# Designs tried in a protein design chat: VH-VL binders against COP9 signalosome complex subunit 8 (CSN8). Part 1

No score or structure here was measured in a lab: all are predicted.

Target 1, 182 residues: COP9 signalosome complex subunit 8 (CSN8), of Drosophila melanogaster (Fruit fly) (q7kth8)
Amino acid sequence: MHLNKYSEVVERLENEEFEQVELGAEVYQQLLAIYLYQNKLADAKLLWMRVPANLRDDKELIQLNLLNIALQNNNYADFFKHIKYEWSERVKSPVEDLLNKQREELFKLMGSAYMSIYQHNLLELSLMSEDELKHACAALNWTEELDGDRVILKPKVQEAPPARGNDDQLLKLTEFVTFLEN
Positions, changes and structure headers below are counted from each chain's first letter, unless a header gives other numbers; Kabat numbers aren't used for antibody chains.
F, E and O stand for the ipSAE by ESMFold2-Fast, ESMFold2 and OpenDDE, each averaged over both directions (binder to target, target to binder). V2 = 0.75 x the mean of E and O + 0.25 x the DockQ between their complexes.
[cut] stands for letters that were removed.
Atom coordinates printed by the task and the answers are left out, and those that the model quotes come from them; centres of patches stay.

## First folded at step 10 (VH-VL)

Design f2
Fold by ESMFold2, look of step 11:
Structure f2 (fold): chain C 182 residues (1-182), chain A 122 residues (1-122), chain B 108 residues (1-108)
Amino acid sequence: as target 1 above (182 residues)
Amino acid sequence: EVQLVESGGGLVQPGGSLRLSCAASGFTFSRYWMSWVRQAPGKGLEWVANIKQSGSEKYYVDSVKGRFTISRDNAKNSLYLQMNSLRAEDTAVYYCARDLRYFDSLSYFDYWGQGTLVTVSS
Amino acid sequence: EIVLTQSPGTLSLSPGERATLSCRASQSVSSSYLAWYQQKPGQAPRLLIYYASSRATGIPDRFSGSGSGTDFTLTISRLEPEDFAVYYCQQYGSSPLTFGQGTKVEIK
């Protein structure tokens, strides 16, 4: 299960945060990245609120909080812009996992919202190579058609999601439509 | 144009060590997993090891665990394989390969280098 | 470990003929995570097919893949002189990654 990844690391880091020893930005960097991956957005928001003021100038923490804000606001475009940062070794793993998770969520939302989408737009947004995208589309039973030299992706027609939680999906789609139209 | 160029192969005695290098160009190296795949002379292909984009996850075929170490340097666009305690059965051409993974899959390989020969003999 | 068994070991055919290569897995390959490679003497393998049936970039239409579960097939609809080579299947659904032993397609 992906949701249980990092559980031991999180417990260790949370114990370190509650100790009365000097804490560097590294503990907060790792916790924030992992909370975002785990979709613990409330915990991520609270974590940022308790970061000491003298550590809030840390460049990597600032970048992680930009991801946090993008996720809190359902803003895929800002998320993919900010994740391009050159992450340190201590957070690369959970950030890479978060990127893959958000790519998967993006494909789910695009498949429910569009009958067709230009490959170019999805490649730029998702940060995938053409071959990576072809593999993902094949796994989702999406098809590909040519419009001249442009490639059009045809999502498989999907059944609507269950009636619960649709307001959050609507907000995500609204933010993504703004990205595509600009 | 994607290019992968291996180096560091050669003749070595059993129990010896070699370090293979792979220089990558024509793509954003840090965005891809990378693999080593080997082929004994006149034989088929065997996956050896791979490494995640960040270097934080590494996987090995059982026959090389504890003896081989895969690593990467994203600043130098380079992949490495440190081979220790070499055995005659490690004799092979070693290929550097770009490793593609999606979602819940493992890896397949869309670009390969030309390989470097490692010969282990007394 | 998933063992891939390719058949036949050698396939002797003439240009213009249809080649059918089989790859059988010792257990089901999840989500059809199976690839096919071509290797000519003295060269590195070249990716032909991934996800059991999707052609890699630049691969001619005469190459097609099919199958699921434990049985997969590579078909070359009309052999060209450059198609005489060794072909390998490779699964990427379960650890460790494994290759078949190869099928040599040679000129009769």
Scores: ipSAE 0.006, ipTM 0.556, lowest interface PAE 10.0, mean pLDDT 84
Fold by OpenDDE, look of step 10:
Structure f2 (fold): chain C 182 residues (1-182), chain A 122 residues (1-122), chain B 108 residues (1-108)
Amino acid sequence: as target 1 above (182 residues)
Amino acid sequence: EVQLVESGGGLVQPGGSLRLSCAASGFTFSRYWMSWVRQAPGKGLEWVANIKQSGSEKYYVDSVKGRFTISRDNAKNSLYLQMNSLRAEDTAVYYCARDLRYFDSLSYFDYWGQGTLVTVSS
Amino acid sequence: EIVLTQSPGTLSLSPGERATLSCRASQSVSSSYLAWYQQKPGQAPRLLIYYASSRATGIPDRFSGSGSGTDFTLTISRLEPEDFAVYYCQQYGSSPLTFGQGTKVEIK
């Protein structure tokens, strides 16, 4: 994961925001999408607050803000619900990267929280195909077994427990549990 | 069924240009990275270029940088390779391939086309 | 770039025999990002193994991959007539993507 990906673009767009009195939705769309990818959620929140009232009805901005809200609340279900959208060309790249990043986090969290996971639950949440999930599991050295007609995924046992002290991680895990139990 | 079909290959003079096309079907084209891989006659495989789903990122092997351009049209499920300033060493069968990459990995290829032959000769 | 060296260049065996193909990397391949391909004459390559040891869909269990770091191995436990082909390893741990030069498995 490239932590500095889109840094130059962000700098340019932030300068545009600063220099121009009236901005179109395009600048805000791009900035918001990139901030979300970069996990700059505070910046994303502040950016949304700065969006002019006349632009808040922009459908793509609204959709990006829904992602923002989902990420702010560690709501993975809502995130993967709202990510299903026909994005404009100007935000497709950062949104694609965001999706991949969020999938990776999903796998990490689920792998740390569960000894076994039903394939159908992970397919539903991750928006991956069965074939994609197979390869993703291989990448993580996950194994699979059958439970009747259901496939169970077994995450690789990690020697080091996740840092117990990360409140954010706990919140995310709680959301996952809630999602899987409902 | 996943299918990739290359076209556009042929005979071209050194310094000439050629545009290859790859028609994809049987999968959601816009969800995958795509690559061109070439194979000189009687030789091994060489990765040439790949392109991100949205087309926003493109990468090339050094030997083709500045001469080749990879592009895609997701609406047409098509991958392209514009080849300019062709050289004799560019002579090869060119394969389009579907890229698989997960998390922080680069790409490996699960589906390949039949290939199209490009011959650069005077 | 990571250079992959395959050995031997040619492996002459009979049906039923065990084939062991080596792929050595000039530097460590991250996270076992190594794939194996099979190519028959006049055909496109076919994915056999990915992530060093995972079999692609439809690949018989006689094919197995192992290894990590700089040393990787493709094993065909019992050669079938259809297994005589050229085999390539490929790394995707670092840019640019690179292939080995190939090992030809031919009938003795």
Scores: ipSAE 0.821, ipTM 0.920, lowest interface PAE 0.6, mean pLDDT 93

## First folded at step 11 (VH-VL; from f2 with light chain S54Y)

Design k4
Fold by ESMFold2, look of step 11:
Structure k4 (fold): chain C 182 residues (1-182), chain A 122 residues (1-122), chain B 108 residues (1-108)
Amino acid sequence: as target 1 above (182 residues)
Amino acid sequence: EVQLVESGGGLVQPGGSLRLSCAASGFTFSRYWMSWVRQAPGKGLEWVANIKQSGSEKYYVDSVKGRFTISRDNAKNSLYLQMNSLRAEDTAVYYCARDLRYFDSLSYFDYWGQGTLVTVSS
Amino acid sequence: EIVLTQSPGTLSLSPGERATLSCRASQSVSSSYLAWYQQKPGQAPRLLIYYASYRATGIPDRFSGSGSGTDFTLTISRLEPEDFAVYYCQQYGSSPLTFGQGTKVEIK
């Protein structure tokens, strides 16, 4: 619902890139982060391909490209692993927005795939504090119960989608199950 | 322990300005949206404004739009409200509040400061 | 704008009694995006209930919330001396965020 978010910044940065001025990594860092947030994965891939060779060893840009690769491959495990990087103020806002979008997709996927989930697993995956997770689960109308001292989360039961319509969910679920088992 | 401490309230003439401050402690300030909520004498609560974690998004109730500016300094764990062109209707206790929003919800508030009184005489 | 109307305006009860506070919305509140706050004299509000029925951290079991759509209820099953206060509901499903006018719960 943030379709035009960052639109002025993107226009400015795209103009800077196309004007053939001495460009630092900062333009590419910001563009890449914003494209990933906007789910403009084709643009993100093309942007990485045109990054000058002398800038490709920039540490933050490399880290952003690890997120890019994870998103291109629908790899939730790699995404949450690599987003832990300490982001600069230049990209902090779009990266935080991207994290929030991916958290929402993670919760939707798990809510459709599982009857129960241990809290500690979801804390590690979502990069949330216990307090943040409690409020997020309430937003989804999930409940809690105890297994000894451990907290179990109970997703709200949803209608099962038709079998033929679930290829994309199956792919994402397979990647998620691989993450959990490792 | 989460603490929010407001300051900067006082008596001001209509058309005047004040800047409110809120010092935050006991939590990672930069991870939360923050709000100002006010309470006129003898009346209920009214949300005034909020600001995103990074400061890049700001929202206001219509009655203060164009007159009030919310801001934050994450290095100082501080929230601010610049109030210009004050009116008698702005007289209230102003609370700093930690703003929770998740997924498609708007905001609710889990921790509040003690409030600072702003009085605008007509 | 969603207007929240709380009833009664004042509720006079004794300790140990059950309190039932109502909050009616002028339009349906999406996904139970409704919170309840307690405000004691000279103090800031305190969050009691969020998403209509979830108790905030540290809120005792005697507080419960229920309802959906346009009608919401806060129940205090057995009033304690510290529960005599003003209670506000708040919706966060539509802009602008709005609060009810409050219900005062006082000692009979």
Scores: ipSAE 0.210, ipTM 0.706, lowest interface PAE 5.1, mean pLDDT 86
Fold by OpenDDE, look of step 12:
Order: structure tokens, then sequence, then C-alpha cells
Structure k4 (fold): chain C 182 residues (1-182), chain A 122 residues (1-122), chain B 108 residues (1-108)
């Protein structure tokens, strides 16, 4: 479903990139944001390489590339760190969709990796409010328990963990787990 | 505290136009989908329209398509509903509501305004 | 669209009694994407239950939701005077969003 979202915009922007001798940062910003949402990370990487030197100082492009790098490395911590940015209207929609997608992936990952998770850790990482997290957990049929003054979340048992590509991704996942346990 | 305050309701003739506003406070407005839900006098609730955080996506109930336009100004924490070609059956209290939606779900509503009355009558 | 039919239309009970409200969907509601609202006269609706069985913040435990698929139930274990109101179910599993026609809980 999400693969088709923004398809027309992508087509237009790609044609513009092909036809125009000089492009503004706006075209690259939009394309990059959409590629990231569409999980076209290879395309995003290549696009960044094509960004003219004079545009590489664009703050929003830099920020999008930070997301790109984080996603390339399956670094959830860095992703949610760098997503905290005042995005332009040009990229807000795809970035919003990207954030939601990554939250979903985060919850899937945690559901497969943990039998219990402290609420404060998930709040810190997911950038959700306590109420948002409460409702998200309900959506996933997670349960809540108290451990003293702390809240523990218990993911619903998943039949299969998310598929990961290679050993490097597994390493990053391990780092992510370590981060959550600290 | 989350607050939603509607305004702009009133009496209008059939075929007329009206613009509703909703002022939001107490939360990060730009992080949420927003909806209009209406209730005809003595009747139930009917979802009318909703709008994505960025405003890039808008959805409407069939009966208002082509006549109503939902919009928002995140800088002003405001939601709008432009109503054109109003009909008698559009008479209702119009509520501004905050949408909650997670993952693949559509919206349900955790906060509502007190509503503004729109009366379409000759 | 998914049509939600609530029953009964009116439920007359006394304080302290148990109230059972039904919401039936014309087709299965995905992932129990079902909410319940309470509306008192002259007031806006208030969220009671979401995802069929979870209580919204500040909602007393005398309110409970259950059900899946096409059949959902809101239960008020012991009616308090402030519970006499109209209750609506709402599905958000399929577009467009739809509400039930409401059940009025009135004092006997």
Amino acid sequence: as target 1 above (182 residues)
Amino acid sequence: EVQLVESGGGLVQPGGSLRLSCAASGFTFSRYWMSWVRQAPGKGLEWVANIKQSGSEKYYVDSVKGRFTISRDNAKNSLYLQMNSLRAEDTAVYYCARDLRYFDSLSYFDYWGQGTLVTVSS
Amino acid sequence: EIVLTQSPGTLSLSPGERATLSCRASQSVSSSYLAWYQQKPGQAPRLLIYYASYRATGIPDRFSGSGSGTDFTLTISRLEPEDFAVYYCQQYGSSPLTFGQGTKVEIK
C-alpha cells in the first residue's frame, strides 16, 4: 500500500530531476523524504550522492540524510533522535508517514524481542506521550502491570520475529536492545 | 488541559455558505488528525470529514463531498470547515474532535468540543 | 459502509442496576476497532471505551466493553445517577467511520 503512496509525486519529481539542469533543494527534499517513507533506501542513498555540492548545506536536506543514514543502519535510536525537527510543508506529509511507519516497526521489534518493557523506555524512544502509548498498546493488545512506581508493558506474543537482512542488521538490533536495557 | 472550541455556526438559507472554525489548545495540534462530526437535532452522530496532520489528506462522508472543505492551520492551532451549497439536512450541531489513529486503524475521538449549531432553513 | 445497530433503543433502569448495551455490525469490524461514547443532554460526547474493551482515561471501572467481529457489548455493572445518558458505538475498522444510532439509558 505505502509503496504506491506518493507515486505520482515521485514520478513528477524524478522527471524534473532528469529534465532540469539546475534543481533547487526542494526537489531533493521531497524525493528524499518520499524515498525514505517508501523504504527505497538504495534510491535515497543514490539520490543523496547526486545532490549538488551547493545544496548539501541545506539544513533540511542534511536532516533528511541523517534519517537516511539511521535507516540504512537500522539505528532506531538515531532515527527518533533526528526525526525531531521542524520540517517544511514540502516534506511534512511523507515524514509524518515515515515516523508512523517507524513507530510501528519499533513496536513490532520490541514485541518480538521482549516479554516486558518499561514504559519510560518506550516513551523516550517512540516520542509518544503517555496517552498515545497507552492507546498504541491497546491497539496491539499489550498489557500493563505495575512494578512499584514503574509501569511495565507486556507485548502480545508474536509468532514470528521481523525478518532482518544480514548480520549487520542483527548487530544493530542488539545495540538497540542494549540501549533499551540501559 | 485539552480544549476544542467551535465557532461560526448560525442560521443560513438553503444554498448558502458558512465557515466553521475550531480553536485547539492544551496539546500539540500538529500531531493529530482532526475531524468534524455532526449531530442533527434529536438524532445520532455522523462523521463528516477529517484531515491529516499536514493537511495533505482529506476525507469526507459522501453526502458532503463537493460541498464541504476541511482545512487546518497548524500555526494557529485551528481547524476549519467551509460549507457551501448548504441543504436542510445539513442542519446539525457540528463538533470538532481530535482523532486518534494508530498503525493501520482509522480514527476514533478522544476529545470533543461543545459544538456549534448550524441551521439551514428558508 | 458498516452499519452499526444498537439495542435496545431505550433502556429504563434504576440506580444500582446492571446495564447491558449491544452494538451489532453489518459486517465484521477489523481488529476490534470499536469505540463507545457517552453523551449527556446538552453536552458533547465523551469517549468511554476504545478498541472494544479498553477504558479511556478517567472512566470508572463499572464501565466495561467486550466483543469482537460483529457483536459488541457495553456493560455498566452498577448504574450511578450520572450514567443516565445516550450511548453510541463507533467503528473505525473500515471507511467511512460510522456510529450506531444510540441507546438511551433512562431512569425508571
Scores: ipSAE 0.571, ipTM 0.841, lowest interface PAE 1.1, mean pLDDT 92

## First folded at step 12 (VH-VL; from k4 with light chain R55L A56E T57S)

Design m4
Fold by ESMFold2, look of step 14:
Structure m4 (fold): chain C 182 residues (1-182), chain A 122 residues (1-122), chain B 108 residues (1-108)
Amino acid sequence: as target 1 above (182 residues)
Amino acid sequence: EVQLVESGGGLVQPGGSLRLSCAASGFTFSRYWMSWVRQAPGKGLEWVANIKQSGSEKYYVDSVKGRFTISRDNAKNSLYLQMNSLRAEDTAVYYCARDLRYFDSLSYFDYWGQGTLVTVSS
Amino acid sequence: EIVLTQSPGTLSLSPGERATLSCRASQSVSSSYLAWYQQKPGQAPRLLIYYASYLESGIPDRFSGSGSGTDFTLTISRLEPEDFAVYYCQQYGSSPLTFGQGTKVEIK
């Protein structure tokens, strides 16, 4: 992850929050989106705790907090469900960056966990078009096969052991994929 | 069917300005980075600039930095290149291209327009 | 900057023959971030191959790509009349993006 991105914006917004008594939701929206992108989940949690009560009904801020909760819990299914929201111009850039980062993590996790994956499951989970997925799989040197009408993706074998945190992520991902197949 | 149609090319004096446009159709324009790639007459290809889906990030080849500005309007499915302080070396066919970028790779281009000719001469 | 050198500059062949085009990089191209394009006179380039060896949709399977590191090859197994064109390689593994100077495939 490139943490240097948005650092000037974050510092400006943090100073703005520190110096002002009454802020609009816009400062919290931008800070929350950027903290999530930077993987500053502790800061994101604390930010939500200090949002004034009169701003907690802001629709976009609520949607950003749903992403925050999903990330806190390593819940890929909830993350991709909630990121579909139509984001404002203020947060669109960091949310797009967050989406791309989470797609990359999803592909890394799936490739480490499975010898084969049905294409339709990964399309639904990743929010990619078929063309996007085909090129993304090529970037990882994955191949494809046909199983009747279904396309099966074959991840390249990686020589990396599963991480402890990845075990929890894998369990949640497995539950979601199994649900979609039934 | 993906289509990219450039316009706005023409003859211009050195030091002049020109604005290129590219109309996109047949795909969700806002989901893709977009690029300009140019080709001088009888020469090879040179990447010029690209722009992120939201328009928040823009990158340029060194020879055009400070002179060219790439922009996009996702509501109009349009890509733009504002070219200022034009030089003879900028003479080329300018292609609008759909810019594919996955993970940490840089860009390659799966769809191209037919190009618009920019000629910079006295 | 990674310089891509294509060889030969011109390849004169007859229809039905096998064409082999070379692209050499001045530095290793990570993860085979290399593409091939075809360009006919007066037309835009057309993507053929991405990530060194993956065939773009709609491109005939007589085209194939191979190679890694610094040496890459585009092969046309049996030339058709529509294959006589200029071919460019392009790397996208490091900034700035660079193209080779092209190989022209023409009728002998």
Scores: ipSAE 0.351, ipTM 0.751, lowest interface PAE 3.8, mean pLDDT 87
Fold by OpenDDE, look of step 12:
Structure m4 (fold): chain C 182 residues (1-182), chain A 122 residues (1-122), chain B 108 residues (1-108)
Amino acid sequence: as target 1 above (182 residues)
Amino acid sequence: EVQLVESGGGLVQPGGSLRLSCAASGFTFSRYWMSWVRQAPGKGLEWVANIKQSGSEKYYVDSVKGRFTISRDNAKNSLYLQMNSLRAEDTAVYYCARDLRYFDSLSYFDYWGQGTLVTVSS
Amino acid sequence: EIVLTQSPGTLSLSPGERATLSCRASQSVSSSYLAWYQQKPGQAPRLLIYYASYLESGIPDRFSGSGSGTDFTLTISRLEPEDFAVYYCQQYGSSPLTFGQGTKVEIK
């Protein structure tokens, strides 16, 4: 369903990009944010390349591109670093959706990679509060255990491991694991 | 400490209008969906409306569609409910509530205000 | 919409007794998206249980939730004087959000 979300807006903005000789940063900001949410990373990359030089200094565009780069590289650490930004009203909705999507993906990857995870690691990466994380874990039927003064989260056992044949998923998982081990 | 404080309730005639406000504190308001839930005197709870963090999405119970408008001002940590064409059946205590929703779920509510009473009567 | 029917309407018990409250849904509630609330007279509702069985922070462990699909249960293992209140279930698996009509737990 997320593929259809913002479809009308995208269509309008793409038409505007096509018809207008000179565009403001606002069109590119919205398109880029939506493309990122829709996981149209190739389109996002191409869009950035089309951004006029005079608009490349726009702070929000730069920030969106940082997210773009992070997603392109499957760098979760950088993504959650760069998502912390005061976004304009024009892009808040798609960025919010993007954040939620990436959190979900993070939890999925974590659940597939580990039988147990320290709470503090997930807190650091997910940008969630402890209470939020508790509820999120409940949503996924994760369990919680104490290891001394540390809280350990146990993901629900997945019946099917991620498809080994998905290089992209493997890359994401590798990057994620690397982050946790550092 | 999380706090939600409703205001704006009162007595209004049928067909009248009223605007409710909710002041939020103790948490990052802009990170959460927010809802209005109402309770008629001596009755149960009824979800009325909710609004996305950015305000770009709004949802309503059918009985208030076209009459009520939910909105928010994140800069002011405030939630609003504009109620038009009020009916007797709209008489209730209106609660402001913080929505929790994760992944593909809808909302449940972990924090509530004390409510503000709206009475619609001739 | 999903209609939640709570039973019994009123439960009269003494302190120390076990309370069992039922919430039945007209159709299956997805992923156990079911919450329980407590409401005392003149107060706002308070979240007790979420996702059918998870205890909200700060809620005593004498409260527990169970169930899936269409049948859910809130249990108070040993009633304390402060537990006499109205309890509501709420589903958030499908739009619109809906509550049960409530069960009043009163002192016998």
Scores: ipSAE 0.883, ipTM 0.954, lowest interface PAE 0.5, mean pLDDT 93

